VHH binders against q88v07. Designs and how they scored, part 11

Target 1, 377 residues: q88v07
Amino acid sequence: MAQSIVEAPIRVDTSRKIIHVDMDAFYASIEEREHPAYKTQPLVIAHDPRQTGGRGVVTTANYVARQFGVHSAMPAAKALELCPTAVFKTPNFPLYREVSAQIHRIFHEYTEMIEPIAFDEAYLDVTTNKKHIHSAVELAHRLQQEIWHQTHLTCSTGISYNKFIAKLASDYRKPAGVTIVLPQDAEPFLLREPIEKFRGVGKKTVPKMHDLGIKTGQDLYAQSELDLIKQFGKLGYILYRRVRGSDDRPVEYLRERKSIGKERTFGPFLQSTTEVNTHLKAIAKLVAASMQSHQRHGKTLVLKLRYGDFVTITKRRTFGEFIPNDAALFEQYAEEIFEEVVDDHFNSGIRLLGITLTGLAPLAFENLTLPLYPNDN
Short names: E, the ipSAE of ESMFold2; O, the ipSAE of OpenDDE; V2, 0.75 times the mean of E and O plus 0.25 times the DockQ between their complexes.

## First folded at step 1 (VHH)

Design z05 (framework vhh_7zox_3; at its last look DockQ between E and O 0.01; V2 from the best seeds 0.00; counts 0 for: pae E 19.4 > 2, unsure alone 64.6 < 65, placed apart)
Fold by OpenDDE, look of step 5:
Structure z05 (fold): chain B 377 residues (1-377), chain A 124 residues (1-124)
Amino acid sequence: as target 1 above (377 residues)
Amino acid sequence: DVQLVESGGGLVQPGGSLRLSCVASGFTFDDYAMGWVRQAPGKGLEWVSDISSGGYTGYADSVKGRFAISRDNAKNTLYLQMNRLKPEDTAVYYCATGLSRYYDSPTLEYFDHAGQGTQVTVSS
């Protein structure tokens, strides 16, 4: 009697509200915004193959160009062949980055649980959110409207209970689409999807799957877990669960370090301004090094001091611009703040000094060659 | 207050045409996606068509190729050109903002605002 290994039902957590946001033809749309004449022309974001000796890859294309069969990752020369009247625009990544940053700022108004995937793509966990909007659908619409209002760009959104389904959903109705996949709709939705759309199924895996008769989610669903693991290893394990609507991956939000700082406790207590300055200099140096290592700059410098009598003073100074990561500058500002706040408690000595930078932002990497776009050098 | 006022409905024979209009007020029309939904007798609300603030359009399968949605931002007006009308198109048509749809169904999950509607009757 072969004990039918009652495959324990895959537990599916449906408690989360996940929004996948995908900007529509992002780079092309930005260029169209800057040059409205492009809206009626086939626009290809790529180096002009006529100028590069036939070299180059299409980053993206507007919807007019796409009608000619132009698509991302296509050789630029092929795009020209398909659409001889195409306008080729060299990518302006600094601009794209700026716009992306603006969009992300909008995301942050709603939730801190943001996982950026690309300049034009992110996951948002909005199970709880800053706006206290209960409906993820309402929130998604608000996001789209706000993005449009601020940037005049459109995005498509997928809404579901996990990242995997939300991403698939966002691709379903482009451009400017909102696709909702409720828990009860997850299985039918997934069963209809071609296997190529399943995350982890790459160009090398597709042929093997097809050879095995796995072409759709339905075909995948019909496979045993053991068989999938045998054929595809860890990917098989994952796909078995994904097709059944299970994805427990959290939205990985980089807890933006809200602050970078260093503190030092003294024994014996500091009794002179000279001693204080000496130690502030040392602390500033450490903070500057840390800021540099984390590739952050801040707008606010905070001085913390604790007197021998345990009275603690914390004073912040916010600047109109980001403070350069300069130890000498940090020291100077800290000393200035110290002079401003020091009082009669100083007679008891100083037990602790601290310098902290807040209002942190990433240092503008001028040359962030996003590895995702291999410059075919 | 958001106001949406539909017009252009009426009685038409099968194969006929109508053009619906919706005049919007009380919000920045240019920034919002707009759409049409309809409710047939005894049925729920059905998504018909929508147009994004950027001009991207969508159509339910039932009306694809027959209906055309457009907008005039200068007039704060949404349009629905309905051609080759069928008896099954008989419904009250509503202009709406903030439409959200199920992935494989014309069923609406969400809309922000809708007008009072205009009756469209297709009957021989």
Scores: ipSAE 0.196, ipTM 0.659, lowest interface PAE 1.9, mean pLDDT 90
Fold by ESMFold2, look of step 2:
Structure z05 (fold): chain B 377 residues (1-377), chain A 124 residues (1-124)
Amino acid sequence: as target 1 above (377 residues)
Amino acid sequence: DVQLVESGGGLVQPGGSLRLSCVASGFTFDDYAMGWVRQAPGKGLEWVSDISSGGYTGYADSVKGRFAISRDNAKNTLYLQMNRLKPEDTAVYYCATGLSRYYDSPTLEYFDHAGQGTQVTVSS
């Protein structure tokens, strides 16, 4: 839930150059590359519904199959109804993963600010880049060309000043498209988009939006922030900003753990505080070792416990300073939290205990001081 | 291109059963914890159940003993067996996962991806 309404106008930061890369019909294109006859046949990447008794879901389809109305996430049986002549190919995920890795190596020639989203999809922040190419459009064309040369696969790119608009732009013209949405073009672009193109507005939310008279970005734009928050909570808060061209999310290229934890389940259930403390001691040792191995410390310790009757309690304690990576200290804090939260459900025993550290940061690096000044006397 | 597609919802009488399925694609399914959350009409999201990459399960109190979560990593599919359904179980059920590469917990603490949901209605 939003905490409060801010009176200040929304500021739109247009300083970044963001590219969204979306590989065109990725799985199907790989299969077409491996077996070129598929290029002129309707191809559906899914378990064959004739072999599954009508079960299964389309992962993707080539452009020939799409002409028959086949799309991803469709039941495979429906795809067969729409296109009885379709070839069904079971996904070869190991191959797709390998091709994705090859494409990511190409990305790294241009920037290290890469956020992989899926095998076939990534955000690149190219505000600066390794090739010193000032035009994001030129960079996008170079990426497409290099990907084609190395893999014989095409991609569509969207270019804008934030992730949200870049993603929408990449869908605008497929296959092999390059679409730029400059800050001055953002409002007309967003206002035309059907509401279902806005992330977070799914199949159930679309009817609710339509019932409120919201069918496009223009309709969304006309809504007050308060009304959107009342109707949709956090999603309403986000959508109000997105339709105004605001998305400050960075391209997340850093590899940072959010938490480190260990938990155990028990059979027979633990029946006494002594048993609980014995196991918290063991879990604390594992967590402390893991924290040290990852060279992290954290400010928040979380105890999770589940009773034999499945009642689950998760309680956090946040400290003013980082907690030393000391198993005895983790045990002590976990035991203190247990004593604070334990209740009559303990009569059913404890089936699960867990300790997790959050609020992580790297351990400080300390340089050794060497004597540099000899004694002058 | 990450997709989570739920199915198996429908209308059932109180005391009946349903089995929900969620087919996942676009990521390495067996590396991630998966879960089910639900949203009753006019209410917020409620955690129902989760299952770790290694098959360890958790359940909300309101469904304990009646629901069973499972996964088939070979089929990239998450399941929820729902037995002895009550009118209070009426909701849209969403399949969910946390795909952040920064997340290393064996249980699902946050969702950054969810499907479009499948409606479960329990009434006479």
Scores: ipSAE 0.000, ipTM 0.210, lowest interface PAE 17.6, mean pLDDT 81
Fold by ESMFold2-Fast, scan of step 1:
Structure z05 (fold): chain B 377 residues (1-377), chain A 124 residues (1-124)
Amino acid sequence: as target 1 above (377 residues)
Amino acid sequence: DVQLVESGGGLVQPGGSLRLSCVASGFTFDDYAMGWVRQAPGKGLEWVSDISSGGYTGYADSVKGRFAISRDNAKNTLYLQMNRLKPEDTAVYYCATGLSRYYDSPTLEYFDHAGQGTQVTVSS
């Protein structure tokens, strides 16, 4: 006869300190920074529907435009109907990516346990952090201050012991808010939340939840685990645990890094190959140190350059074996690639140089090891 | 705000010619390289041609000898003269600044700014 399986009670791990960082109206705020007149105008980040024949979707909108009912993912034509005086600005994703990279450099001063979700959103595990700061609230304030100082942008933060609660908390006070949900406050906080805020409860699931009388976390909490699983399958299993403050998902900082690199911008622009080689030498040293710090080596070296007239050229060179993490070798290859790609745009000067390694693997892997092939024995 | 407005597209027979224009505003046109990129149905963005701030020109191998890029800095206008057009040239053509591409590839990585595009159809 088989023994009945008696599972242990749901355990809530409260040992972690997780910060969810959410940039306030990220793309619109960048555009307002670049053109301050937009701050008092209804700004919609989208291709102008008058130029696209009514096609396209709003990427985001500033606070002024949102007062007219404009929101992200809305058809651009609808945004124009709601706000005829709207200024439409085509998204500048290269700029947004660069600002996002700058913000991530700030995150890396505090922890390596970073899980980016989007350009404007990340989880940080600060349980053990580089600055030895014990207060996650103090660390969150320092992040906000440093982000403001370096970028003139604001962010909202949520702090708790798991990803689910931290993300909910970050939405509680915008802009520039810091919201902490301590272990003892988690259950009252979750019981008050609308069901739509529970991750996995999408627009298609909300009507079924409401039909079952589940409108809040309190209603969800009252459901049996078996009934939730019968109605919602795996989602029911997850939601039963989430409403009790349980979310064991780690901050996924070990997600596959596809590249490790360093770049520099120049003012005044570089005018000679001697200047270029001087800076490639400096960048190569930083990249070699970064590769060694991450315990990785790579098979592909990438040179990126931007000319003074804003043309960007990228050239990859792939080797049969992993390249030793040697600054002199990275410098040599980068200089060779530069001589190969340089053209008449160089007359406008060089405003950016970068060296990146791709085809990455752990240093523990030997040059002749092919980890791409599974061993089924 | 950077604004780029293309014109001059249309339907043309194989072997024909078209001249595309792009009027630029909201930036110091003379300081920027300008380019043309295209997207054929079901394909990615392909670099066609660029012209440096100093007037030096580059062309993708597929259009070299048939297309001519030029600029008029006094009018903030970029041109593409397209000669001996082929069905394979059928695409939406975009005027762009801040072009980013792989050295060995006609495929663009990205661009900083582009217009809405103008349709070029080469068919009999």
Scores: ipSAE 0.548, ipTM 0.877, lowest interface PAE 1.4, mean pLDDT 87
ESMFold2 (binder alone), look of step 2: mean pLDDT 83; pTM 0.850
OpenDDE, look of step 2: ipSAE 0.021; ipTM 0.274
ESMFold2, look of step 5: ipSAE 0.000; ipTM 0.134
ESMFold2 (binder alone), look of step 5: mean pLDDT 82; pTM 0.845

Design z06 (framework vhh_7zox_3)
Fold by ESMFold2-Fast, scan of step 1:
Structure z06 (fold): chain B 377 residues (1-377), chain A 123 residues (1-123)
Amino acid sequence: as target 1 above (377 residues)
Amino acid sequence: DVQLVESGGGLVQPGGSLRLSCVASGFTFSEYAMGWVRQAPGKGLEWVSDIDSGGSTGYADSVKGRFAISRDNAKNTLYLQMNRLKPEDTAVYYCARGGPYDYIWGSDEFDYAGQGTQVTVSS
């Protein structure tokens, strides 16, 4: 922050309809779906602390394990102490990614304005939506029904006019809850919240907040803006506005990585085109999986290679349409580009290969061409 | 307790290089997306780079081609290799943790950040 800050009036935009979707015990629920016997057992999704020397943290736990006091972000060793009979299951992130992708396809039936914040969490801007549903509550209910129908998983939803309140609301009623905070209810709702619930107030910040007498939204509201900025910098500036119901951040459906890629280094160096093609195939599979994980497609494929003598070549190919996230297509294009660029430096071998996609857009944004002129017919 | 401890900051000449490190503890490092954010004097937070649990990387346009993010899961350490540094790169650099999932580029929604390390690029 500059020493001179020009005060601006606090803007409270209440025109939007934002839904925060939060899958109920997502990873544990997927594991219970795949192995129904877990449903009656205390299941903790974490690396087994008996195998890690007592280290690691709980990713999540099912209802049975939570009755013992087990919760997300708890040390795995503490979870074992609280629940000695716990079944520890190592997270299966590839499976969770696939299920998340299925759920995102459901979201895209309702809006293109989707901001994923986790495999199990997303913001949806439904102010104007594809189904022309005016009630965000009714839309949230339809989302819950479609998700259940297609995945046999439940979700909780929070609805408000901004991201901060919507996310906070989604935690109020689990599982399978719908919580709406209307503009007129926002300030009373926020004033009752424990300070730990305010985004950006992490475990290290809570003691400092408590030392300053800030335990609830009411206490936060009573602080001066200057004092909050002096104590917490940018976080103080943000929290002063959040407790007043102000959060003008848009649903960031366009805030994306500029590139998604994978690369491998080799020892010993690759000496033949057969070896190169074998590794390009493997890299293409990883990139295709990563593209789907990020819910993106791209128009440009970039091949990067580094020869054993450190000469680096980066060659791109841009398409008029988004490239399908198909490992075989990525492999084909990368091999074609390799054949175009390979030269006598190959005698030094290949020490690095990479495939990257750029010109990225959300999967929901199809190959849409805006007509530059009206149809001639 | 989740802890992120940055090191490697300092004063460097324009065109120079610097390597930042962040040692993580209190969580299963390999399962989390990690990143670097920075704050220049008088500016807001800027997302610099991230790396997910699968090794996929992203970079801000201002640093693309000059900075490289990497991780060593055996050492619970995140790195930022900064090359061809410019005066505009002067900032406090924070190590940041996303969830055990994809971290949205430019989002201010991160669970934890370290205390930061100062990088000053000046002659």
Scores: ipSAE 0.000, ipTM 0.180, lowest interface PAE 15.9, mean pLDDT 81

Design z07 (framework vhh_7zox_3)
Fold by ESMFold2-Fast, scan of step 1:
Structure z07 (fold): chain B 377 residues (1-377), chain A 123 residues (1-123)
Amino acid sequence: as target 1 above (377 residues)
Amino acid sequence: DVQLVESGGGLVQPGGSLRLSCVASGFTFSTYAMGWVRQAPGKGLEWVSDIYSGGDTGYADSVKGRFAISRDNAKNTLYLQMNRLKPEDTAVYYCAKARYVPSYGSLYSFDYAGQGTQVTVSS
């Protein structure tokens, strides 16, 4: 295989300006803002275990309660055991959502390219922004000032050319910090990072990384791509790129796409199978291009047709594997489905044809399940 | 059944130009990154250039400013325009398809590239 596989340098897109915004101790800070007396009390945000029969988990705890060993995801009964004087406050998720929404309205003053990842975290693509602010550092400071002015809450920010580095940077200075990693600084920054900080390396994976001598970004960088794929599969493929500063994931500011499709209406109506197949071929090409443009693939192909009498048929076919974004395959499957569903309503003609893919997933995290050497083994 | 058919090689004098072509079939050409790899006499395989599905291009330091890669998705064809050729550019040139979609340009397969096209730069 060495003679059949050639490695090329990974090219890194540094054209973007990405800010990761991370609210400082969000839920606890909101509750302390609403009731300042909580700042000096051990506050545990959870349903009171004395009222739930010992059920439930800690959502979060303030600094005072954490000194007793209370932490997020701990059973509420355990928190009460560790801190018998704890003040239990039922989580007010409607309030937390409203404060989060207020902060997002502030984000929208600067850009529409906002990807929320939690109530207290978001990515912003500010490469082109509504305020025409060239400096991402200046924009981050303005965001922090506006958030403080409107909510009396602080946030920390990380700035870089991709989501991966921006999120790492946001962890460097808390509370109320601004950290920027420029393209020329990315490699030294990443090589010094502990392996635990690389997104995708969870607590379950860390021991295996350490067993292989991978403790830092420098150790990760030294690994070959094929060895990383052999040991970690898709995670290895991703980590090889991330340690080189490559992360082409866009800021996902649109609602999660559940379908991608194209349809056409006809006047005059289609009267023959030959006409139908000609238009399905054209629609399949548009859909394949759209699927690839959105970097998605799907497991279900849906044929939609509407007869001249307005009777509408929607027939789907689901596959065990993702369908390659191939116009010829989409055409083939759509034609097969058409033959299955066509009936006497066809005498009214066809006024609409559509092909849609559903069961969507990003190409990057599913295509890595394809055999690395499908024709070599 | 992936097939890549290279053409356009030949004998040229130093300073001359050649345009290589690669006609692809058996896969959706527009969705894959494509590249050129060469093998000089007595040397290993060397990545020369690539072009992502979106059109972004890369070049080996040895050819930057002299070679230009391009693609025609309607014709399923990859091109390499080679200018100011040097004797050290003498090699068999292979068309290559990326292993994965989306392609980040680090792994190229030339399992289906055939025999390649010979480029000889000599007086």
Scores: ipSAE 0.207, ipTM 0.696, lowest interface PAE 4.0, mean pLDDT 85

Design z08 (framework vhh_7zox_3)
Fold by ESMFold2-Fast, scan of step 1:
Order: C-alpha cells, then structure tokens, then sequence
Structure z08 (fold): chain B 377 residues (1-377), chain A 125 residues (1-125)
C-alpha cells in the first residue's frame, strides 16, 4: 500500500568527529617493553600448557608467534604444537590494567566522551574537545605521540563521523597508523569492505551471508531492507543502515562507570511470584550471555522493577569478588533481591523487570579491589 | 528525575489522523533513543516505533507506512504522526526512553527504560 506519510529517509549525521583508538598488540607489546628480548622471540601470552595439563587459551601473541599461525582464543596446547619454541608468559592483568588506566588519563586530557571497549580499545568523541584542536587528524597524532612518550607503546587510529566507520578505519593501517574516512569517501570505503568486517556479522552469520551472495559491502548495499530484515531481523535493519554510512550510536561515555543488562516489559502485567521467577530466569540467561559476549564481569547485580502503577524500584547488591557469568547465580541473586523489595504495589502487577551488572571490568581482569561494604545499596 | 508527558490522544474515526507528543525533562534528550509502545485492551505491550539520537527510525510491521516518528531536540519533544488509523490501533500509547543500564546499541538489543503515563487513542465509528 502506498505511504501517505513518507518514512524519514536515512539521514547520515556527518557532524561528529569520532576517533577509534586501538593499541597495537597491547599485552604482547607491554611484555616486550618489560623484557625487550621477547621482541625477537615467539611470545605467547597464556599459561604454559605443559604446566596446566594442556588447558587454557591464548590471550594474545606477538608478531613473531603469529607467523607460526598462533592467534588469540586458540587452545594453548595447539599454540605449542604450531610453535614448539614459543615462550609462554602468564598474563599480568594488574600491569595491563595500570597501563590501560594511564592511557585513559591521556584520553581524558582531550575529551570526557570516551567509550572503552576493552583495555586496549576505545571510542573518543572529539567533535568539541578540551584542547580546541579542530583537526581530528592532528588530535590523533597528538594522542599517538603522548601515548608513546608516556608508555612507549604505539596505537593505530581511525577517524570518521561515526563509530562503525572509525573502527573499520583503525584496522586499515597497523601499527601506528592514522586513517581518516571523510563523509564523501564513506560509501566507496564501505562498498569494498568484506562482509566479515560489518558489526554483527559473526562466524555463524558469515556462511548464511555468503549463501545469499553477500560477500562485500557492495553486495549488502544491493539487498532490500525488507529482505535483510526477513533473513537477519534487527541485524538486517542495522546492516542496511551501516552500509549506507549511517550509525547514530553515541559515544557512550557514561559506560566507563556503568553496566550491562537486559530488561523486559510485560503485557499483561505479571501477577504472581511464579511468573516473576520464570522471567527472571530468562533475563538472567540473556544477561549472562551478554556479559560473556562483551568479555566483562561485574561486582554489583542490580534488580530493576516497575509496578503497573509506574512505581519503579532499583535495588543493588555488591559483592567482594566479581560475580561469575552464570545465569543460575544471576537468577538466584535477582530472586533474593525481589523478595526483599516486593511490597503491596505488587497488587498493580509488574510491568518491567531488569537485571543489570555494574562495577564492570574486562573478563581477563583479576579481583584486585575489595568493596568496603559488601551488599550496599 | 526523568519525566515523560504524553498528549494528543483522543477519539477518531477509522481513516483519521492524530499527532501524539511527548515532552521530556530530567535528562539530556538529544543523547537518547526514544520510542513509542502501545497496549491495546486485554493485550500485551507492543513496540510501535523508535528513533535514534541521530534520527534513524524503525517501525513495527503493523504501522509501517502509516505512522511517522520524529523528534525536536531543541524542544525536548518526541512526536508520532498517526495516519489512516484502524480500529486495531486503539490502545494506550506510551512514550519511552532507551535504557542506559544496558550496553547501549540503538536498534540492536535495547530495552525501553522509562515510560510516561500514556495517552489513550480510540479509533471507532
């Protein structure tokens, strides 16, 4: 049926200056800095499989070890098979965290709009910045120089008007590269990219994309929005926009201090504890999967609920140690908190439930900070 | 505190039009994705439409081509233009803000966190 009101066309917001900073071989480079002899040796950052009975996975490997086919997330035993002369160095996550914190202090000299993705990766919104530097390329060079002088580490940077293109650009020249994709260059840049580079196109999705004849951004661009949504749901909606250079996600600078969670709204409203527990179980499973997907763990679990009368309760429980990403534990804690907070507003039903983890750190980060008051609200 | 105040609902005949408004306060409106959800009598909540901070829009299949979502960041106001209304569109319409408690990715896996009191839309002859 013809539309009487035209849906808003895809508008590409090109007003922002976004830098994606990606530290070059971060953990390996730190270890090479501490022990320069490693630079000429195949270095694998992992527990030695000869000492673990073949258990464990490679955290990262330096360039020398990668020449033997060693890569991140590979079983450490396989890394030893591929590279029998490899030096295995147990990860020093306290050191990596300290170096990451030092680099973030440098970022904060330029902008408060920083979204960390991992110890070695962040988005910076430098559209307006503390140094009043108008050229994002100049600002990126200043960041690289300051990081080198303070840490003796290099980083690669990508610059564009949104997060998606900036991240792609940062992978274009490594190590120590600066790549800018201007608005007028965005579409040609995206059309030539392999489909594997598009956010959300993971290992399981690539075969389906290829089966549909989608191997590049050009192939993706040629697909209709409806066909992409039918085949891939929300991912299809996103990819249709990404290949046209649209990504309106803000740099989530509040997330340096925040959270990973999942919420559900209900209609009809939940009326019984049995219904609440059923949905908390489902939400806990989603949150645990999301925590693992983002490679994070947290010290605080937050239950959010909203009654049918819109009274909203947010109750948190803080632990001394990082909570394992286990759906059964999240469910248990959320149910316990629900029993503590539930009152006669429950007579109006539950219209929203959420479970969120805060006090986040990378999954590889060891428990180094004790909370002063466990179970504080 | 976060406040969302909806208006513009009412009684309309099938084929008619209504424009809903939502005035937001207590947060930086331009930073958040915003949306509309509705609840018909005796039915569950249904997502209707959303709009990112940059203006990218999404629509439920049931309203696509008939409804248009828009925002005015200078006025902290969200709009829903509803055309060619059907009896099936009868519902309480809620303005909603995206949830910053989640890892924020507009149009990916985001929940709607805050909702207003709602505005009633009734489509009848």
Amino acid sequence: as target 1 above (377 residues)
Amino acid sequence: DVQLVESGGGLVQPGGSLRLSCVASGFTFSYYAMGWVRQAPGKGLEWVSDISSGGSTGYADSVKGRFAISRDNAKNTLYLQMNRLKPEDTAVYYCARSDLEGWYTPSEDYGMDYAGQGTQVTVSS
Scores: ipSAE 0.000, ipTM 0.134, lowest interface PAE 19.8, mean pLDDT 81

Design z09 (framework vhh_7zox_3)
Fold by ESMFold2-Fast, scan of step 1:
Structure z09 (fold): chain B 377 residues (1-377), chain A 124 residues (1-124)
Amino acid sequence: as target 1 above (377 residues)
Amino acid sequence: DVQLVESGGGLVQPGGSLRLSCVASGFTVSSYDMGWVRQAPGKGLEWVSDISTGGSTGYADSVKGRFAISRDNAKNTLYLQMNRLKPEDTAVYYCAAELHYGSDYFSPQEYDYAGQGTQVTVSS
């Protein structure tokens, strides 16, 4: 029994409007905004290799540093060798996260169908959107204008009917570009792309592709589905479809979570219940904000503490109803749990405190009781 | 070009084991809280496990006692050792990095980076 694995034509869903937003040189651009003198200096976002004994990798570099051959993923020591005058700036991830969150709030003005890929990248499904804008190009321009207005940062955007093509399109014009690939243009666009640009073709797979004569989308298109599956397994199945413009992956805006929480480490260690309560109050505020931003509430509150001697305690309290996302309630319950679990290890001080919510559900449920079916008599 | 590259997935019988690897480039693994999330066919993302910069670990209740997360800072690599695999563990597994300062417990929507994923199929 021999059966073709392709018994029907590949269906290409072109009904969606997907935007891939890609922030231009994100971390470097933030640092240049905070310190404008960096714009004319070779800036490398990395731990200084002179302080790390030559260890570490470049997170990113500004365009001035890139002229010296510095790039992301390069060893920091090599970046210093290529650019001896480089300014090394330790990454400020709290700031980058804050700016990313600000940009995501702008995205939420247009759609709830947002899939973050990294701090600086997201897919937006704008097929139906909050502003009732029919042109995805117009919506992309409004996003760029609003992001610039609020953050003084630029982004490049790619627009198409699926995530794969939208991401490729966003790389086509940088900085501050808008590139649309319509269904009728998708195949010529994909056939011209280098194989390295196809999702799933990583550094280990590229040499094998090249050895088989596959250097571009055109070369990939020419391969049979069976040969691709034989050589690359599931990746071959996927790539056969991608090069034909098929990518049915949805913009993944819903997430299943087991927990949402915040923790902090202390130096010097906390020595008193008053200090513990002060920090539990601060952590409770962060957790309440996080719960609200994720549109979740939970039935279980977990206190995590680590004593100065490294003894770690985790204590849960489960409620019959969802706990309101109220910082004062989280603080109250965490303080009550602390009083229940505290022992002689406290003499070593507290080096870590955390508050986490589990038993999560969407906020829309609000402790509602579902109606029962009528009793059949 | 910041990248996470997952590997080690494959087809395995129920009760079997797999070790997933995630090689990071463009950033230093020791500077991030790292984790694993998975997506089963037709379902949303599920948090699986995390490891903090300080080495503390967390696990989803569905995998606790069966999975172990670890990190090799010298190789800039994150691992997930998966033991006693079940059909319900079938999913694409993604490596992700999250903010280390004032850190959240692992939150898929708050990742810095996510890789391309590695397919795990548990089937007889």
Scores: ipSAE 0.000, ipTM 0.198, lowest interface PAE 15.4, mean pLDDT 80

